# Ledger of designs, part 29: VH-VL binders against Rho GTPase-activating protein gacX (gacX)

Target 1, 188 residues: Rho GTPase-activating protein gacX (gacX), of Dictyostelium discoideum (Social amoeba) (q54j98r51to238)
Amino acid sequence: STVEEVNIPLFLHNGFKYIIQHGLGIEGIFRIAGTKDKVKQLQMQLDKGENIDYDASKVDPVDLADLMKIYFRELPDCLLQSDQYDHFISLLTLDRLGQIQKLRELVSSLRPENREMLKQLIWFLGRIAVNSTTNKMSEENLGLVWGPNLLWKGGKAVSTTDMMELMAGAGKIKLIVTLLIEEQEHVF
Below, E stands for the ipSAE of ESMFold2; O stands for the ipSAE of OpenDDE; V2 stands for 0.75 times the mean of E and O plus 0.25 times the DockQ between their complexes.

## First folded at step 15 (VH-VL; framework fv_zigakibart)

Design s4 (from n6 with light chain S28N; at its last look DockQ between E and O 0.66; V2 from the best seeds 0.80)
Fold by ESMFold2, look of step 16:
Structure s4 (fold): chain C 188 residues (1-188), chain A 120 residues (1-120), chain B 107 residues (1-107)
Amino acid sequence: as target 1 above (188 residues)
Amino acid sequence: QVQLVQSGAEVKKPGASVKVSCKASGYTFTDYYMHWVRQAPGQGLEWMGWIDPSDSYTYYNEKFKGKATMTSDTSASTAYMELSSLRSDDTAVYYCARGYDDYDAYFDYWGQGTTVTVSS
Amino acid sequence: DIVMTQSPSTLSASVGDRVTITCKASENIDSYLAWYQQKPGKAPKLLISDASKLQSGVPSRFSGSGSGTEFTLTISSLQPDDFATYFCQQYNSYPWTFGQGTKLEIK
């Protein structure tokens, strides 16, 4: 029954805030696995529509990081929109200036809901990367981890053949997400 | 055939360092993490950390931070673990062990072990 | 750290016996448990992953069961080759931890 001005799910909005407050110094955040039974419990709460009070429950930011990745991977279509896969991959044939220009164009063409979620996610990942000397999560490491959660070809990768095609492009997707984080001031 | 072949036994004095190698064959070296596990006399197995050879990213058990340094050489399909400032408590057998990642962190292939003995 | 407690610490049994070794976790680890066999002077050998998934090349007399905090390794008909020490290992939560072992001796 709340009136919402926020364009992204509340669990993400509150989750970004929580990790900024408690998790920027955690080594390997998003890269290392959380405590698996606890991540399952959090996912069950989210799936039931329960509100998670991260502070009251003293949620481990690493567990919340895993929950966020699961949310994006389970979307019916990926955030960067699977019909744009070839367009995103093709920008890597350009020099750096061309890559930034093309990326800005592709991002502007996303559904407004996806563009706003992407903007907030990339801003948040930038906050983590600024602290990489402590948390060991550079833009490149975040690109590696987040790539398969943000972009895939032709919808969900539900077959061995689809997964093989996704893996063949994994290094390219890493570079695209890295570029989003590094150049966000020029893209959004 | 997947195989992990470790360097030979070492005898060291306190304060020295040792670098153990683990050469992988029979699989794509960068597709799997390399974990290190120790077994001290009269003690069980202890996980020390892992390295992802694809980008050299490392993660250590807090107990071994500052003691162990893990590296890899992709061109030689070889993982390394260096122990610094050796003490008698570091006497153990050290294993490299292959795991898919840190989610499926069970170890399907192990090196033969390298005995490191630290004595004055 | 999750403490893995094995019982018994030593077990004597005869060829043909059914042998059961237990492993208890200090907290819930779902099914994220592996079993290893280690013979003297050798590296551990993976027998079972995910509490119950038998690894390729492991004899079918080995089986694993359990979830949550209590797990068992069963050898349905003990063979002379099964003399070894057995370890469980959890991979639910960092750091990965092992049980202290169960030495299986043939009578």
Scores: ipSAE 0.815, ipTM 0.899, lowest interface PAE 0.6, mean pLDDT 92
Fold by OpenDDE, look of step 16:
Structure s4 (fold): chain C 188 residues (1-188), chain A 120 residues (1-120), chain B 107 residues (1-107)
Amino acid sequence: as target 1 above (188 residues)
Amino acid sequence: QVQLVQSGAEVKKPGASVKVSCKASGYTFTDYYMHWVRQAPGQGLEWMGWIDPSDSYTYYNEKFKGKATMTSDTSASTAYMELSSLRSDDTAVYYCARGYDDYDAYFDYWGQGTTVTVSS
Amino acid sequence: DIVMTQSPSTLSASVGDRVTITCKASENIDSYLAWYQQKPGKAPKLLISDASKLQSGVPSRFSGSGSGTEFTLTISSLQPDDFATYFCQQYNSYPWTFGQGTKLEIK
């Protein structure tokens, strides 16, 4: 499948294409850290509302990968919407078919802009996973890496109970994002 | 209290292998990367690589690829590093050190170190 | 690889002295620098992260400054417990690298 509509930030749209073109074969893409000062510089450019020409700037795909994770992590709310956290977690008690159905429902109920970003991101991650034999980034690995960047519980984690819950949730979030990548054709 | 306790000193002959252990306690073992750092006698510190105990993903310094193998056992909260084909220049103190993740790659807790001596 | 160069390699000072150790990076590392203290036969101890962030439990007489390629560790008033070897470490880009160390000894 291809990205048909540009209803997401331009840097993501162009970034997905750029990584697919130049970064599919990079072992540990999204797993290993890029050059931090360069990533920071890219972020600053985005914050200023500048468009980044990845080709002209010869941006390292690893740096761009980090930038993408940072972007989603720093959203005012998580992409999967924190108010839906419990609903997402609850799907893990269902069988595989039930999980897919529940995901379809939850995804369809997301805000349109979030749903579109999710759709394109998951598509992109699927493309990365197809090359897992080379880049060592399976659906599960990508779920582990992207999970915390896409779904978190709302509120301030002030209490020890909240921290413990967050930690316990990490494994569950991994499974949810992994499932999204694996079953994207049935979810979207 | 966070603690990293390493295995005892090792004396090996050239060509042999050695496996150093690092037992973690006082925190959730799978929530933090475990790094390994080497220090040869009278020398500085060299970062060797890290392992994510949550899925055993590893990343090595190119200098130590083929020399060091990092593993972990979550049930024992223990990280391991095996050195193969030992040479005299592998003589050093080896440290395990906790890092939060790949982004914040400074080391807040260290093992006491394991001295590996390679001599004929 | 990013080369971290410390200066001086050895520093002799007295209790009460103000001492400064410098770390220079071969390329820009922004503020992604840590300082460690190591005593003989012991593991390094983290003092400062992000060039200037003092770690919990570290005396306030320690401070870090700098960005880009030049960094400094300062001890405002040297105490007997401060005689040790100090290392800087960059974590801007792989592989993580350390300075060669600065041995702070009693004059």
Scores: ipSAE 0.869, ipTM 0.936, lowest interface PAE 0.5, mean pLDDT 94
ESMFold2, look of step 15: ipSAE 0.797; ipTM 0.894
ESMFold2 (binder alone), look of step 15: mean pLDDT 95; pTM 0.961
OpenDDE, look of step 15: ipSAE 0.858; ipTM 0.928
ESMFold2 (binder alone), look of step 16: mean pLDDT 95; pTM 0.961

Design s5 (from n6 with light chain S28K K53S; at its last look DockQ between E and O 0.67; V2 from the best seeds 0.74)
Fold by OpenDDE, look of step 15:
Structure s5 (fold): chain C 188 residues (1-188), chain A 120 residues (1-120), chain B 107 residues (1-107)
Amino acid sequence: as target 1 above (188 residues)
Amino acid sequence: QVQLVQSGAEVKKPGASVKVSCKASGYTFTDYYMHWVRQAPGQGLEWMGWIDPSDSYTYYNEKFKGKATMTSDTSASTAYMELSSLRSDDTAVYYCARGYDDYDAYFDYWGQGTTVTVSS
Amino acid sequence: DIVMTQSPSTLSASVGDRVTITCKASEKIDSYLAWYQQKPGKAPKLLISDASSLQSGVPSRFSGSGSGTEFTLTISSLQPDDFATYFCQQYNSYPWTFGQGTKLEIK
């Protein structure tokens, strides 16, 4: 599938295209840190509502990749919606077919804007993963990196117990996002 | 208490290989990247790369690609650095160091260092 | 690669002195700079992160300042335990790079 409709923030839409054009072969994209001051500068532009011309600005795809992760991480609520956290985690007890069905249900129940962003993001990540032999970013690797940026439990972990739960959750979230990327044609 | 304990000093001949270990304790091994930094005699520090123990993903300084291989064993909470085709200029103290933040950009805990001496 | 240049390379001072070490980056690194202390035969110890954030357990006589390309580590009143080599490190962009070090020795 391809991204044809622009129903997501423009910087993401254009960013996906830009990275696909210039960043598919970059080893460790989304895994390695970009130039932090440049990423910060991009973030400031985004926060100001400025239009960023990636080509004209010769933006490093790695920096843009970091900007994308930061964007989702800093949303008021996670893209997969924190109130759905337990439902997503519960799908891990199901078999593969059951997981796909559950994901389909959960995704369809997301807010429309979240569902659209997720759809296009997962498509984009799938495109990145196709070039994993070069960029070393497999579906699993991308799941690991993006998991915490897309799904978290509401509230702040303060206690040791909470921390342990978060740690345990990280591995589970990885699996969920990995599955989303791998089975996107059956989920969306 | 976070602690990184490295293997002992090594003396090797040119062309040989050496594998240094770094055993971590006092924290969840897979939650932090493990970095390697070397220091040649009387010189500064040089960052070599990092490994994510959670999935063994590695990222190397270009200078050390082909020279250093980082691995980890989660069951042992141990990171490893192997140096191949050793030369005299590989003589240095090698440190493992834990990355601190989400980008693991600076190092809050260090191993005691492993001296690797390459001499004919 | 970003080159970090420290000055001076060697500094002789006395107990009680105010000392300042400078670190200059070849490129703008915002505040993404760390300072380390290293004693002979020991691993480096993190003192300051983000140019000015003092780490837990580090004496308050240590302070960091600067942004962009120029940074300073200051020891307000030098103590006997402070004689060591100090390194700055940038983590703005890969590869992470260190300064060549400043050896602080007793006068």
Scores: ipSAE 0.801, ipTM 0.902, lowest interface PAE 0.6, mean pLDDT 93
Fold by ESMFold2, look of step 15:
Structure s5 (fold): chain C 188 residues (1-188), chain A 120 residues (1-120), chain B 107 residues (1-107)
Amino acid sequence: as target 1 above (188 residues)
Amino acid sequence: QVQLVQSGAEVKKPGASVKVSCKASGYTFTDYYMHWVRQAPGQGLEWMGWIDPSDSYTYYNEKFKGKATMTSDTSASTAYMELSSLRSDDTAVYYCARGYDDYDAYFDYWGQGTTVTVSS
Amino acid sequence: DIVMTQSPSTLSASVGDRVTITCKASEKIDSYLAWYQQKPGKAPKLLISDASSLQSGVPSRFSGSGSGTEFTLTISSLQPDDFATYFCQQYNSYPWTFGQGTKLEIK
């Protein structure tokens, strides 16, 4: 068997550190929009492969939060892997213990690079949620915001029925991401 | 046809509270944010904050934290804004205004306004 | 807070005139700017979003231009219905802020 080297993008690793240092107390972080002109500029720098020194540039953590969401939404395939969509959604039919066990299995079956990125992201979101009395971002709020950025179906909605299923799916994805944050010590 | 219909004018004494309603029709109430904007007599417009009716999440202009409380009732398609501990400088017209989200934060439909007068 | 400064504060004009109103932002706001028209005793009405995008049902004599910090609302041939107060509003960064207004009066 082979040993795979797993790493996450430097901008994301350093971004988590920066927000932990400066952003855990910011009301609505990840929920409210950043300064749009500045977020656009940051995205352009990232797209060119430029290194962003968050401390030197005094980046607003809310702007960085938007950049992170954009990064995940623009991945070629979603982090939780679109071919696993039905498996993730189906775990919601189980009781809490079964949900945790199934989630652990699904996470273990992700590509190693996706699993490591997810683990670090969920740990980071947990740091935000523990400060929810100040920042107003509970596990449920984070689940709502992050759900669409982490899991989607590969196919396109083409009918009225498909549109209803797509809209209903957002609520289910919210619950899955909420569970990831709440139960991360049992899942990873 | 999108419509925002606000409750009627209010005259209050200092220290009282007032709750303004904004009933929405002609669209899915939970698909759009509801913003509140005030206009003091003969003056410009001030953004006060928004509520997302889909989850009741609120975000306030710092200037109005502690003064304004925004809520919504999805079953009635109605947004509310309550002003507490009224002072004479709270005298203004208060508008509800629809915006898609906080990225497209321009206001395409407005209520007719509710005049709140605070006098001793 | 981003300060939005309009000029002139009052403008006197006749039907048929070409009118321009300017709005200056204290910081760059790209094109995240809207224009509103307000008549006495009425709510504002959205005319333009994204600095230059005309809203449905707004007459084509209205146009907007600009980016960065300088923006212009133009009415190409003034009609009687256009006498009102005009406000710009930025939505680049919280809190959303409005200009102080430009009152367009009959000459």
Scores: ipSAE 0.730, ipTM 0.868, lowest interface PAE 1.0, mean pLDDT 91
ESMFold2 (binder alone), look of step 15: mean pLDDT 94; pTM 0.961

Design s6 (from n6 with heavy chain D101L; at its last look DockQ between E and O 0.65; V2 from the best seeds 0.72)
Fold by ESMFold2, look of step 15:
Structure s6 (fold): chain C 188 residues (1-188), chain A 120 residues (1-120), chain B 107 residues (1-107)
Amino acid sequence: as target 1 above (188 residues)
Amino acid sequence: QVQLVQSGAEVKKPGASVKVSCKASGYTFTDYYMHWVRQAPGQGLEWMGWIDPSDSYTYYNEKFKGKATMTSDTSASTAYMELSSLRSDDTAVYYCARGYLDYDAYFDYWGQGTTVTVSS
Amino acid sequence: DIVMTQSPSTLSASVGDRVTITCKASESIDSYLAWYQQKPGKAPKLLISDASKLQSGVPSRFSGSGSGTEFTLTISSLQPDDFATYFCQQYNSYPWTFGQGTKLEIK
């Protein structure tokens, strides 16, 4: 009955584990749509503070993947912190070594809770990318789909659909997240 | 205004291939998925899959894997669908249709359709 | 795959009639359903999304209702340009699937 210390929300910790166990072979995981009514049901459970037993409920990993993206999009401020947007974008003017060094600096300046959540998320995305020959989700693909969920300018999430439409064409954020995944051993 | 203009009708023999084009105008081509939907003579509609023009990522209805290949050319704002190893039951009208990026639902704009006829 | 079954397959009606077309899903799709109109030789036109949300420019004589597994499209007073084939489409889960269509003909 006692809860062990977890540095990130329990539903994410258990969700990462569940997708690693059941979802690494799914083509397009995080990119293909989940079943909309099931994702809605999971979100309602999370909003009520309910613990979700993914194995007992036989949750589809694709539905859980959508729930995770929704969670990050709906944070009061994005994980990478909207006031750091220009700093993150500016590293793209540097060569690869400079990009890694600047990225380490920016990550170290994040609020500690955001830095820890980012570290665990990026580790998890790396596990998916290692299996990209099966699931078709390379670091670049994951960067594309996760970028809008992790960094935006202007501080407020509105809705998942509205946010995505407003952020259309933001390929620079894709490159930032791709770099985080590829170089995590040097950044964290 | 948003417009999707498809290439003209095609007549092919069994075993051949065909490539249908869909030229987009009136919106930012890379901000939306392009879907393909077929309609066999006197029958309903079947969803075939989508391409994301921003990075050429594709996702296919399982029924059409190995039959259909979707590509795009962002400089021409044009999506393509190639059908391989044609058989007579591939005879249909093929539509391109625009869908929302990352929220895949209904199709708000459609091309005029391209008739592909496969006969001996 | 979610099977969408429309009824009737063909409906004969007169100008001014009230018409209903039904669409049944093989499993719950909540409200994630669209209706399209297709006239001979033309592409489908989106009429309704989310089971009941009328698209811009669609006449108010069209309405949609339902949730779960059963949905209806209603035309309250037929006009001459309403004679067409009508399709439902679910977008709850992949693959997206369509009903077989209901052909609305002049009686």
Scores: ipSAE 0.644, ipTM 0.841, lowest interface PAE 1.2, mean pLDDT 89
Fold by OpenDDE, look of step 15:
Structure s6 (fold): chain C 188 residues (1-188), chain A 120 residues (1-120), chain B 107 residues (1-107)
Amino acid sequence: as target 1 above (188 residues)
Amino acid sequence: QVQLVQSGAEVKKPGASVKVSCKASGYTFTDYYMHWVRQAPGQGLEWMGWIDPSDSYTYYNEKFKGKATMTSDTSASTAYMELSSLRSDDTAVYYCARGYLDYDAYFDYWGQGTTVTVSS
Amino acid sequence: DIVMTQSPSTLSASVGDRVTITCKASESIDSYLAWYQQKPGKAPKLLISDASKLQSGVPSRFSGSGSGTEFTLTISSLQPDDFATYFCQQYNSYPWTFGQGTKLEIK
């Protein structure tokens, strides 16, 4: 399936396309850091509400990848909604079929805007994972990387106190996001 | 107390391989990246790459691809670096160093270093 | 690769002196710079991160400043324990690179 609806921020929509076109073969995309000052510059442009032409600016897909992670990490609340944290974690006690069903329920209960962003993000990550033999980013690896950026129990993931909690729950969140990517056709 | 303890000095002949170990303690091993940095005699520091012990993902400096192989054993809280096809210019002190995430790639704790000498 | 150039390579100073070490980057690295102290036969010790953030346990006589391409490490009043080699390191872009070092020796 392809992302046809533009019901998410334009920079993400265009960013997904751009990375798919130019970044699918990049080893460690989303895992390795981009050029930080460039990423910061992109973030500033985003914060100003500017339209970023990735092609015209010859943006490095790795930098854009970092920008995406930062965007979700810096949301006022995590994409999967912090009030749902315990519900997501609880699905880990279920069997595979139960997990899928629980994920379907949880995802359907998200705010519409969060659900749409999640759907398109997970689709995008699935596309990245298809090329894991080249880019070395499997579903599991992407789950590990994106997990902390998508789900946390409280506060912002950037705080030192929250970092310890994030680390403690990282393994569990990894599994959840991995499952979302692997079973996206059955969850969404 | 965070501590990184490396294996002892090694003397090897050209063409040989050497594997250096770095045992971590005082923190959760899988919560931080382990970096490797070398320092040739009388020279500066050179970053070689990092490993994420949580899933053994590695990223190498291009200069050391094919030369260095990083691995880890979470059960032993130990990181390893193997150098292959040793040459005289591989003679250096090799350090393991802790870093948190790829975003903050400075090193807050270091091993004591392992001297690797390559001589015919 | 970003080249980090330190100056001077060697600096002779006396106890009590104010000393400044400079690190220049071949391109902008914003504030993603760290300073290390290394004594002979020892591993480097992190002093400063993010160009100016003093690490815990590091004496207040150490300070870092700068952004973009030029950075400085300053020791306001040199102490006997400060004679060592100092390195800057950028972590703005791969590969991470270090300066060649500045050896601070007793005059």
Scores: ipSAE 0.843, ipTM 0.917, lowest interface PAE 0.5, mean pLDDT 94
ESMFold2 (binder alone), look of step 15: mean pLDDT 94; pTM 0.955

## First folded at step 16 (VH-VL; framework fv_zigakibart)

Design t1 (from s4 with heavy chain D31S T58D; at its last look DockQ between E and O 0.88; V2 from the best seeds 0.85)
Fold by ESMFold2, look of step 17:
Structure t1 (fold): chain C 188 residues (1-188), chain A 120 residues (1-120), chain B 107 residues (1-107)
Amino acid sequence: as target 1 above (188 residues)
Amino acid sequence: QVQLVQSGAEVKKPGASVKVSCKASGYTFTSYYMHWVRQAPGQGLEWMGWIDPSDSYDYYNEKFKGKATMTSDTSASTAYMELSSLRSDDTAVYYCARGYDDYDAYFDYWGQGTTVTVSS
Amino acid sequence: DIVMTQSPSTLSASVGDRVTITCKASENIDSYLAWYQQKPGKAPKLLISDASKLQSGVPSRFSGSGSGTEFTLTISSLQPDDFATYFCQQYNSYPWTFGQGTKLEIK
């Protein structure tokens, strides 16, 4: 009847709530850069383990959005797990129904803490996308922005061939994150 | 060699509109933002906004919302800026300028500028 | 909006002089500051990014320094080609803003 759930970092939990309350109508949220010195200050607070009271500090939701992206980008390994990169990319060869089924399988195989964080993030991004007529952040726009923050192949050497693969991969990662947002009810 | 070539000078009446073009060459057009910057006669520079040609996402300085509309045509490697409801104080040189994104928002290459003159 | 204030507004100097132009930001912009040179009737040319990073093809007599709210552009030995107007630009926060310019004239 009860299940032990994997929690997400407090700053993300409170941050999602704060942006839902204050940021759903902000044009370009997650797409546009925040105020860089303020984002650095927030990052320093997070790195010291300080709890940030977003309401008391009247944090700009755009600055918090940048902080969130930086957090995911700086994880030791990407949230979708770099050893799963080829599996995620390969799902795009399937038709829509096959893509959804394969995505469900890949998500279910993630480490539990990564799966829970992904579920919460994708739910949150869905809340942003529902307001896209005001904030101009559709599922595809969010997929573009979040793709490089959620999935990468390890430190690959750069060559002419490797650069073409990286560019093609970026477009594919966008589609995967878009699919996660669009089909979350079938994936999680 | 990176090059941005803009359309020629325009003379317009108040209330008209104008569309300035900026044709890019020498780089991957969709890998960089295109910014637009205004310089009124004898004045400094004002940033107007940017467009990301990869998906046509545009973003504006609040001052120019409703005045400027930015678009791009990837097949022609060309960015456009349209000014509507022109007034005499819209008289300026308008530059397109390349920037990597909005984090590194300095402009490494500029078009030659397009002079728009609005007179009754 | 962050106001960028340059000093002096006009500077007269001779070939060979060391020239310093100051840019002051109304609030902290860390090092998110660029410098441009603009000659009459021409587009601006990027000289410096990140307060001090010299751009490719820009002569080494140009240098930039500063952080926070005060920045300088220095030309160590002025050349005839350097007579122009110089602008600073911040990209710390939207909207990006430029200083009013410093016109460098032949003495």
Scores: ipSAE 0.804, ipTM 0.899, lowest interface PAE 0.7, mean pLDDT 91
Fold by OpenDDE, look of step 16:
Structure t1 (fold): chain C 188 residues (1-188), chain A 120 residues (1-120), chain B 107 residues (1-107)
Amino acid sequence: as target 1 above (188 residues)
Amino acid sequence: QVQLVQSGAEVKKPGASVKVSCKASGYTFTSYYMHWVRQAPGQGLEWMGWIDPSDSYDYYNEKFKGKATMTSDTSASTAYMELSSLRSDDTAVYYCARGYDDYDAYFDYWGQGTTVTVSS
Amino acid sequence: DIVMTQSPSTLSASVGDRVTITCKASENIDSYLAWYQQKPGKAPKLLISDASKLQSGVPSRFSGSGSGTEFTLTISSLQPDDFATYFCQQYNSYPWTFGQGTKLEIK
């Protein structure tokens, strides 16, 4: 599959390309922490509205991976929209075909900008997963890592006060994001 | 209260293997990374790697790749570390230590340590 | 690897003294620095995270400061229970590394 028109933030668009080019073979990409001060510097540049030339700066793909996770985590609302949380969770009671159908419906009902960003992100994660033999990042592993960054209930995930509720939901969110990656051709 | 209880001291011959256990209690075992740190006699601390008990993903310090193997059993809330091809310079106290995740990799709780002695 | 260098390696002091231990990083680690206390035959105990965040249950006489490459652990008034070895640890980049330790002993 290919990325459609650039209707997402430029740093993500360019970042996806950069990681695909330089980071597909990195063991634990998105799982292992980047260099924190470097990630922080990149974030500061983004916050200032600066464009980052990843090639010129020779940015570590691992650092960029962290930056991407941080970006989605720090959105005002989760990408999958917190008001849809219960609907997403409910699909886990369905069989596989039902889950795919439900996901298709939910994804189609997202705000256009969220749906487009999700589509490209999931495509990108699919590319990462294809190389799981080398980078050890399977669909399930990526679901585990990205789940909390894409879907949460209520306010921002970082502001949740009920750790038990957060933990209980984590496993379910993992399954949902895993399914999105695995079945993206049937969902989008 | 959070507790990490490790297995007892081990004495091994060169070339042998040893498996150290770390039983966790007082918190959700799968919610925190388990790290391993060693300390040779009279020396400083060396970080060996971590394992995520939630999916058994492990990551090692390059220095200990091939030497240490980390595993976990969620049903027993226990982390394991196996050392292979033991040498005299593997003699050390080995600690399991809880970390939050890969982002906040400081260790708020420690096991009591397991002394591994390798001698002919 | 980031090298963490503590100074001094050994420090002799008396009860009531103000004590300062320094930790230097070979490169910038911002504030991703922790301090530990270790007594003989015991596991390290976390005292401070993020360079200056005092952990729960740790006496207020302990404090951490610094950022970038230079950090300090300060004990405002040394107590008998404070004689131990202290370690700094960076968690800015893999592999996580520790200082060589500072042994604080009774003068």
Scores: ipSAE 0.870, ipTM 0.934, lowest interface PAE 0.5, mean pLDDT 94
ESMFold2, look of step 16: ipSAE 0.791; ipTM 0.893
ESMFold2 (binder alone), look of step 16: mean pLDDT 94; pTM 0.959
ESMFold2 (binder alone), look of step 17: mean pLDDT 94; pTM 0.959
OpenDDE, look of step 17: ipSAE 0.864; ipTM 0.932

